VHH binders against Twinfilin (twfA). Designs and how they scored, part 39

Target 1, 335 residues: Twinfilin (twfA), of Dictyostelium discoideum (Social amoeba) (q869t1)
Amino acid sequence: MSHSSGIPASQELISAFGSANTGDVRLIKVVIKNDELVVDQKLNVQSDFETDLELAHSVLQKDSPCYILYKKDDKSIELTGYNWIFMFFVPDNAKVREKMTYAATRGNLKRELGASHFVDEIYSSNMNDFSKKGYQQHKLHQESEAPLTMEEQQRNDEKEQGLFVGGGGSGMHVHGISFPVDSDASTAVSNFINKKFNYIELSVNVDDEKIIFSSSSNIDIEAISSKISSTEPSFHFFRYSHQHEGENLDSIIYIYSCPDGSNGTKSAPVRKRMLFSSSKANVEQLVTSHNVKIDLKLEINSPSEISEESIINELHPPKVEEKKAFSKPSRPGRK
Below, E stands for the ipSAE of ESMFold2; O stands for the ipSAE of OpenDDE; V2 stands for 0.75 times the mean of E and O plus 0.25 times the DockQ between their complexes.

## First folded at step 21 (VHH; framework vhh_3k1k_2)

Design m4 (from g2 with D108G F109M; at its last look DockQ between E and O 0.25; V2 from the best seeds 0.00; counts 0 for: pae E 7.4 > 2)
Fold by ESMFold2, look of step 21:
Structure m4 (fold): chain B 335 residues (1-335), chain A 122 residues (1-122)
Amino acid sequence: as target 1 above (335 residues)
Amino acid sequence: QVQLVESGGALVQPGGSLRLSCAASGFTFSSHSMRWYRQAPGKEREWVATISSKGSYTYYEDSVKGRFTISRDDARNTVYLQMNSLKPEDTAVYYCARDKYTPGSYYGMDYWGQGTQVTVSS
């Protein structure tokens, strides 16, 4: 087994999945018990595929990770059965070991059942994403991201990443899923907090779905822009030692960079951009969990957006009265 | 600069029809999902309809299903809302909104139009 936690699918699960295409089964909830993937619940079709998505919501328990194998109403063109959605719920308040175990087992589960059955994937820590409303938002997001990678040049770049293989589902990662943290990344965060370095860069290994260490150093603020890739998304923490109004300050700056093809940058593959964007809060928490306050958070699309002047203006805005913005943010009114 | 400009709001009688337009500029229109919202006096802004970036998916609030149709014309950078069988309850300012452009993000709009008034009165 090439990418496996060593947790196999039970014979009961394999049999239940194989049989589901001939009966009225809508979904199979899968959990890990005694180092084995087992069936926890099976629910039957009650209505059309979208209406029945409320059944997926109904089987979630807020503190417990699970997988849901969810059957669509359309038949596979490639296979003899129906098309399926692979759902992975990992609540933030689950035990860390449990979250890691489920994340590491995801690939093996799909492989043992036959990955070609799964034409779509939904991963989230939010129960509301596993509902009719959540599914609708998922499809809107998928379509919005796909146009950014549909160019011929982009397709050539994407084939190696596997995002468009098979022309169907892509294995999207959605909201609040926490990835395992590599030991070198944990060490780098500790060294940053203990002031051994004033700068660290973290990344995500897309294939292993793990937060990893990229680099660390002691730099001046003018060097930050040169550390930021123009082709790859990345996360940066910097401790800016400076003086403001007679006070010596050490301001902690968190930068998420996602090149989008503007200002001489090259957009990364869609899956990679999604994975990094979904990891922003988890990466931030690596520092804040040590009772360290982040003084400034920046999201940028180009290294050129970072300068000493831009950082100072954000940390210490001019004392003049702020003018009301004509394009003030509005609340979405959904929740 | 991103701009969304709604038009087509009018006074109509109950049972009438109206077509709203939202002209978009300053961004790659074909890469974004677009939505219509409405706000009646003294009430919160509420979602009405959504169209995906390629137009493959449309979604509607239950009270407008079967009466309203959202569509898009990428050549004109325009989103439409065809409103049929209008009721007094549909009276509101209608807003066009662009879905937030953040990979992996759900549930949000980052730009709004100025709104167009629709009044359904006997």
Scores: ipSAE 0.016, ipTM 0.578, lowest interface PAE 7.4, mean pLDDT 78
Fold by OpenDDE, look of step 21:
Structure m4 (fold): chain B 335 residues (1-335), chain A 122 residues (1-122)
Amino acid sequence: as target 1 above (335 residues)
Amino acid sequence: QVQLVESGGALVQPGGSLRLSCAASGFTFSSHSMRWYRQAPGKEREWVATISSKGSYTYYEDSVKGRFTISRDDARNTVYLQMNSLKPEDTAVYYCARDKYTPGSYYGMDYWGQGTQVTVSS
């Protein structure tokens, strides 16, 4: 029994969706109440598909996440009924707990209703994206992403995948959970960017759901390990000024540390780990938004995973000396 | 350096036709959606038309629907605005704009041309 980790759909919702495929319903707003996905609101067709997108906008609540099942005008070729757009609205001001619950439930909702009914998906924290104009922009964007050069794709993939070099945990990065940034944290980032400090530590206040400032200093690469907690998750930015192959380099290193209980660490509570994991991208963006490139991203469990050697090896991987196969001397031809 | 250069603006009579061109350079043209805007004297700049990066989607302001056609030629790095059945109300400076291409960003133009004057007058 695959423990569907998501909130189940009510029978009412399932029935409503089914009926909507043959009826005049344009959209169904779905919310989570009492640990069940329920119909919050249904609106009927008023105009054409694009015009009625304004209805989607009108049902959104500024501070509450929701799903909108939006019916298109075209019918499915493969399925009985219409094509649908799956809309997922997650406002920035929503509680983190709600954001997480909705994010975790998204896949379940699609599955329970039939994922094949949904031919498009809109995920956004901006209410304006759930409008005619928003939809048009969405389509433009989708098309623009297709011809990405391999390099652009890689960059995009890197951005999306937040590929921290280190532990394989496919952490479902709930895209869109942005914690507000405390003023001190912003200042710290600025100080880092301006080279006032070559090291900053940021954290997440779980209670306030904010990215907060922990510490800043000027340190050597050898001291990084000592700055990493074995009991609490944290974010670290380090500017590594060094010479490589005769060139002076300033490498920006981003470290996400999250103790899991292994290698002498104490595991943080699951909730805390989830919050921190979800914040990785947002925290990264704090630095990259200043047009600063991060040269190395690391995800670690223990301070012991960080060393000067390990960092250098990642920044400057040793050139695998192609062992020139010793050409066996050609045996002098037996005349 | 990104450059957009509009051309084709002219004085035309009502009911006439005009084709505007915007030559793009300094970027991968085929990766960007392109837009036309216009600004009449004393009015705010208004959106006229959009064409997606691959040309699959075109959008128009309501007042120009059926009269204007936006198109693109990627081989020439050029976006066009064919304007038919021109009206005095279409008199404006027409601007070409590039949609910002940022992963995860849905909004915004980042580069504009200098504009070309279209005057519709009897």
Scores: ipSAE 0.564, ipTM 0.854, lowest interface PAE 0.9, mean pLDDT 87
ESMFold2 (binder alone), look of step 21: mean pLDDT 83; pTM 0.839

Design m5 (from g2 with D99E; at its last look DockQ between E and O 0.28; V2 from the best seeds 0.00; counts 0 for: pae E 2.1 > 2)
Fold by OpenDDE, look of step 21:
Structure m5 (fold): chain B 335 residues (1-335), chain A 122 residues (1-122)
Amino acid sequence: as target 1 above (335 residues)
Amino acid sequence: QVQLVESGGALVQPGGSLRLSCAASGFTFSSHSMRWYRQAPGKEREWVATISSKGSYTYYEDSVKGRFTISRDDARNTVYLQMNSLKPEDTAVYYCAREKYTPGSYYDFDYWGQGTQVTVSS
């Protein structure tokens, strides 16, 4: 029974959506109230599909997330009714808790209403993206093969690479949650970048919803495991100065540690884990924004998963010696 | 280096037609949406038309809808603006621009040409 993670849709919402497929409704604004997805507002068709996008913009609140189910003018070929656009608005100023809840519920809402009805999706923190112009830009962007800006690439990478190498856990990545960075954390990152320290640990203050500084030091690679908690999630940056094949290298290693209760660890509360997981990309950006490349990203449960050997193997995978198949000597032809 | 070179601007009579061209170089043309802008004397630069990278989408400013057509030839790295039923109000310097996508910003371009003068007068 796939534990449907998320807030359930009310019967009213389900009914409203169904009716909208045959009626004059252009859009349905959906919000979460009392742990249920409910209809907040319905607006009827006023003009053509693109012109009416301004209606979507008009129902947005600058400080509150929402979903907008937006009906297109074209009918579905496969389904009864129209094609729809799924809009997800998450303003930056919204409470983190709300952002998380809405993010976690997004998939559920689509599923409950029928995911196939939605032929397009707009996710944004910018109200302007939910307009005629915004939609047009969205389409242009979708078609564009232009190299994604670093930010876009990061977003895409976050979408595609949402999973740190090694983490089997379906980490609910809440896209768009940016926690403010505490001054001490920023300073720590700067110190790391400037090589004052080759190791820094960052964390998230759950109550304040901030990225905070935990510790900084100069350590050897052997000591990295000892810096990782078995009971609390944390972020680690380590500069590994080493020689490989005669070359001196400084490799930047980014470690996300999140105990899950296995292998002698204590699991952090689910909410905390979600918050940390959602912050992985933001924390990474703290370092990469300084034009520093991260050479290795690791997601681990337990300190025991990290060793010098494991890190070296990941950074420098052993060249599979192509076993030169010993050419069997050609049997001298029997004359 | 990215370069955009507009051409085709001329003096035409009202009701006339004109085709502008913009030759692009220095980048993968087929990967970028292209835009036309125009700037009349004493006025701000205004968006005229956009064509997506693959040409699947075209958008126009309301005042030029039905009269202007934007198109592209990727083999020639060229974007075109066919202007029909020209009006005196269409008098402006026309600029070709490469689109730069920025979320929430409609008028975002990173490169444009020197422009070509279109004058519609009796």
Scores: ipSAE 0.559, ipTM 0.848, lowest interface PAE 0.9, mean pLDDT 87
Fold by ESMFold2, look of step 21:
Structure m5 (fold): chain B 335 residues (1-335), chain A 122 residues (1-122)
Amino acid sequence: as target 1 above (335 residues)
Amino acid sequence: QVQLVESGGALVQPGGSLRLSCAASGFTFSSHSMRWYRQAPGKEREWVATISSKGSYTYYEDSVKGRFTISRDDARNTVYLQMNSLKPEDTAVYYCAREKYTPGSYYDFDYWGQGTQVTVSS
């Protein structure tokens, strides 16, 4: 029903990709100009696949998002031509609307070019991830599925806490010790990152003092409230696919819920609430360690605080004036 | 308790070959990528090679490509470094290490062994 639900690929881009698929082009840098996906640069094959990865790094601009269509050296079994990597660079210091527009448009770009051409995907805010060493790390991580362990984080936190002189610190320094992560929680995070599920719930096992898996599923935003316990603290990640100002967006939402006895909820014991509260950053890192940015972080005391309207209002605050666009307020925990 | 124990270091002539071994224990070996590093006297420790958790991917520092081969035997929880066409510049203490994924920090690790000395001299 939408007359313009996405930003279309230019004819030049479609033609350039078709020619590159069997020709001498190594990569095509794609940007959005005038509501159209256009070729910004294309670079020819200079060496083998691995050596040429430095070309991908060379076309990035530190404050501007872009896509890179990167050609491998191996032929497709299924299609005519070569296999490709879809690269999506989204620097943290790019303008918020620009980041959201590029995030919402990537699916349309892949569909218009033929998603089956892309056998791999790299999404990152770090320019160095679009290089030979970044690609190597990507392949290792993709095969391992093992995130950074909480034991290593605990050792680092303990050193910093022990070196803290006091006086200028906050209460957080007394709760900087991280819990271990159960293997099923690590697997659930991987399945969320790989888009097998758009929703996961994590918890803390107070007896074993580790972060554990609670549930995963594919749900609509209206179902989130029913997933949140009225009696137990919990952590939730949700990928919210929606449209705003004609742009399709795929926003990642992190919710920490700690029922406090209001609105029909029941407070958990103080020790349990403090244990969960001290784990918030470590749980967040489970997702962010996969080069994924969280678009909205919420701390709530009741399931009733979550609705599609409340989430939309936090993601897209209403505008105040017509003639000039003001910068949106910074989201919690973005910078 | 993670333990990594290297062995196989020796004195060898230029052009010779060695195979280093690293016995791993205290973790699920098959779920981790493994690396080799080396440190020559008075120099910084440098990355040499990496093998992915299932062995599908191997990567090498440029100066050792084509001469060194990293491999793993998950049944024996052991990672190997086959070193051929050895040069005097390969003289170093060689360490195996467990790969650590840290966004933005490449060639990272969290545990390493005691090292094994390789000396290439005529």
Scores: ipSAE 0.492, ipTM 0.853, lowest interface PAE 2.1, mean pLDDT 80
ESMFold2 (binder alone), look of step 21: mean pLDDT 81; pTM 0.824

Design m6 (from g2 with S105T; at its last fold request DockQ between E and O 0.50; V2 from the best seeds 0.00; counts 0 for: pae E 2.1 > 2)
Fold by OpenDDE, fold request of step 22:
Parts: structure tokens; C-alpha cells; sequence
Structure m6 (fold): chain B 335 residues (1-335), chain A 122 residues (1-122)
């Protein structure tokens, strides 16, 4: 059960969005307050949807991230109501924690409201991009880069997210949101890359908003489960040296562990979970930036969810014997 | 080398029509959005129209909306500006430009032609 690690939408927000599809609302500004997505502002239609984009600009706050649900003038073919643009504003001066929280919650918001309502998405740190001119530029750029259709992007995102087997969380990394990396963590990564250690554990200092070092060691695959905390989230890199089909392999395994109260664990606070979830990509990049490929990504909630057997099965899935469709015996030729 | 060559400028009477052409060379035309600008004597250059790389989107300055139409022929590497209901205020040198995407900047371009003179006068 992919526990959506995102901040939930308030009933008011859900209701407001629903009503907006039949009403005069042009946009809904959405913010995170008290660990809930809430309506901050609503503005009505004043002109055509392109002209009214200036309204989106007007509701932005220079130092505060937000979402804007923006209604277009065209009606949806598939759904009742109008087409919508999902706008995500993340100013550069915002706190890293806020940036990460909003980034991690983006997918959840779309899901809760119905992702299919949104036919376009604008993500930017520049307020001016949320304007008529900004929108036009956005469209020109999209067309030039032969960008994956939103569906394709979503599919790719889902695939990329799917690489995290079990993590339903919208791994959409807000470009540019990175926690600084502590020197010890960097050193640990280097040691891992240089095969000084085949296992490292990293974490996030929530207060300092920094990726930090937890531990490093040389372990066997059987010891992996014992390295997973039942009370604290953590990141793990493990180099699994083994033989498969006569070949020596070094498989790199990336594990994000986050206790959620299941299987005897103690659930981490929601904010902490969000922060760690948002950091997954950044942490991964620490290793991949060294031209190291990650062969397996796992997201688990408890130590019981990982074993030697489970890892091997994921790395080397059993060849589903294509049941040779029994060739129907050729009907004996009518003499 | 990127080249843009405008043509079609002329003297026309108010209410008249004119079609401008811009021949592009030296780059993959179909992968770029194109723009028209104009500059009247003693005035700053102003944006007139934009067409996206695939032609799915067209944008116009407010004063020319409903009168001007931007189009493109990728087979001929040419962008056009059909101008109808011309007014004296439309008198200017018209420039074709290749759109440039620069984050945080709008209506940017990297190449433009020498321009073609359009004069609307009775």
C-alpha cells in the first residue's frame, strides 16, 4: 500500500476545485499550512485565460512557494469541466525545507484533485514566468524541445518513480532543490565509490537541512536488514558482489527506508518523511554523479521488507518461462 | 551561416493588404519559432507576431490582432506575415527574427534580417 507521503488536501480545497469547474473562478492559490494543503486565495475570471494570467502573477509572494490551479477557457473532452494548468512556484529564496515539502507534495495534490484535469504544468522560480508572456514562452519552448507529452512525461516520471519499487510518491524533483552535503557524507560516498566500503548510510539533518553521514562498513548481504532502522528514515548504498550465471557482478543497491508504523516500526513525523522523500533524488545523485549506475532502487518501511532473497529476485528476476502456447495440432488434412 | 531575408515591403494605401516573406537559411528552420518585429521612424522596435516551431501557436501584438496573420512553410524555409486593413500607424521597417529561448527573458531572438519597408500612406 504505497502510503502517499504527501501532504493531504483539505476538504475545502477539494470542494473549491470541484466548484470552480462550474463557477467563475479563474484560479486557486494553494499553500501548505499546518501540514495540510489549503486554499489561500481564489480569483474570478476577468478576461480571457491568457490575459488573466497576470492574476496568477499577482497572487505570488516573492519568498513563498505555492501552487496555482489555473482554469483555462476550453472545456475538457474527457472530464466534466474545464482544462486546468498546474502552476508550481518555488522562489530561490525560499527555505530549502519548504522547497522540498512543496516538491514532494506536488504529485499528491494533482492526484487528489484528479491529474487528468491538468493539461499543462508550469514550474518556475521566476515570478514573471507566471504571466501571459511567460506562458507563451512556455508553449514555444515545449513545442521546440519535442517535449514528451505531459502524459509521456508523467509516464516517464512514473517510470522513474517506478524504479523505486513501492514508492507511490511523486518523485518529481524540483530542479534546483538540493541540500548541502556534509563533508563526511561526501567522503563516505567517495569511499563507497572507491570500494573502501561496500555499505554506507546517509541521513538528513532536519534542523540544519543537510545531508549527513551516518555509518560505513563492509557487510554481507545478509546483514542489510539489520542496518535498517525501525524508527528513523535513512538512505543506504550497498555494493553487492556476487556471481550470476557464471559472471562476477557488482550490483549497486540504493535503499530508502522510512518507518511508517507498519510491521512493528514507529512512524516518523510527516514532515520528516517528506523531507527525506524529497531528498531521495539528491542523495542518489551523490553516487550517480561519479558515473556509477544504480542497479536496484528500493523503498521500504521496515527491516522485514528486505532480504537477500528479495534483493536477488529483484536483481535477477526469474525468467518467466514463456508458456509455449501449445501449438494446436494441425488438423489432419481432409482427405 | 544563419541568414534571414525579408521581402514584400511596399507602399500601400490605408485599408490595403500586403504579404511579407522571410526566407531562412543556415539552420534547421522547422525546429525554431519565428518572430516578426517592426520599427517605425523615431520609435523603438516592437514585437508584432510569433509562430511556434510546429505552427501550433501564434501570438500577436494587440494592435495587429485580427488584421495580421503569421504563417510558415517549412518546406520552403519561409515565414510569412499577411497584413490586412493596413493603417498609417503600421508604417515601419519589418524584421524577421529567429526566436531564442532564454530563461527569464521574453520575446528574445538571436538572428534577424535587414528588414523590409512597409509604408501606408494615402
Amino acid sequence: as target 1 above (335 residues)
Amino acid sequence: QVQLVESGGALVQPGGSLRLSCAASGFTFSSHSMRWYRQAPGKEREWVATISSKGSYTYYEDSVKGRFTISRDDARNTVYLQMNSLKPEDTAVYYCARDKYTPGTYYDFDYWGQGTQVTVSS
Scores: ipSAE 0.812, ipTM 0.940, lowest interface PAE 0.5, mean pLDDT 89
Fold by ESMFold2, look of step 21:
Structure m6 (fold): chain B 335 residues (1-335), chain A 122 residues (1-122)
Amino acid sequence: as target 1 above (335 residues)
Amino acid sequence: QVQLVESGGALVQPGGSLRLSCAASGFTFSSHSMRWYRQAPGKEREWVATISSKGSYTYYEDSVKGRFTISRDDARNTVYLQMNSLKPEDTAVYYCARDKYTPGTYYDFDYWGQGTQVTVSS
């Protein structure tokens, strides 16, 4: 099942990165244009890796997000070519939709270029973090920083209410975008946790940029499919009370539905799909922050993908047994 | 109480060498980056060198690069500054400081010592 598809890298970008990996290119500035990741600038090596960080600073535009693929001077031990730093600049005063689009697309960009090329990452809203002094501070902090717990990282994100936490570091990796949560949505989550309802639906209001409440009820598992829109993205939590192998279970199921035009659904605009996709982790955290384990996570494109049988098969996969023959040949040296 | 005590400052001839020490106490030394600053008469305090908490990274102001070496001894809770090829321009009070991470602010610190005087003259 496929729910998320990022903005693809252009052929020009893929080719430029491949060539740059063994050539004299210092950096490639990448932007999103016409729903594609494209090369905006390429700058050549002028000096050593740290001195050239001023080139990375020089290509930033105060109000516009971008990525920078920045080449180090050391060659990769594992791959042909050099090691790279992945830089993601998202200024606070950029348009909200633009910030969200870049945040949602970042992971796809790294995957399409080959994530193993990138040995370090810098994510910041401050232009000066992409300079020699900013890089030095990044390395000092990275070495000194203790890993944050999930609760501490979520608290920091909630305090800022922004798309990204300033600075960078190996222990700091910002995923997704945090939207404010409407009071009705918070109440619905509490009612779900307290078992007043076994089903809730949450959504994102694009105009208000909030996680909002859609509905809650007590339903049977057969009714879930009818609750899922074929035209609008949505988030669902369901408590499935059932019995398996003689034990009573209350399995918590998290469903993200994003109709994409397949299987008879209607696709929402790309930007709306990106907003919902980038909120998936934050919506999940609304429930898991109450010390609740999610037993099954599903991402679907159509209500038809959900049935009691499909849920049971995911929760309790059929056991696969290997049939024993009268004899099996010994397999010397195979494992 | 966090305490940083510099020592080793002296009068030295141009081209000479000195080694400064900074004894640290009252905190987990191995978890902090450490810096040297200096302040010449009539000038503002300026950053000289930094060493990361595990010693993996050292950084230097351009005018001292290649002449000064920062190091640390975690067993002794001590930061050192080896100063070679000293010039009259290096004359200053030298301060040891504990690095402070402040997003968007660079070369920041939260604790510093009383300093040690280095004078280079002939």
Scores: ipSAE 0.501, ipTM 0.860, lowest interface PAE 2.1, mean pLDDT 80
ESMFold2 (binder alone), look of step 21: mean pLDDT 80; pTM 0.813
OpenDDE, look of step 21: ipSAE 0.698; ipTM 0.904
ESMFold2, fold request of step 22: ipSAE 0.438, 0.487, 0.453; ipTM 0.841, 0.859, 0.843
ESMFold2 (binder alone), fold request of step 22: mean pLDDT 80, 81, 81; pTM 0.810, 0.823, 0.820
OpenDDE, fold request of step 22: ipSAE 0.806, 0.810; ipTM 0.938, 0.939

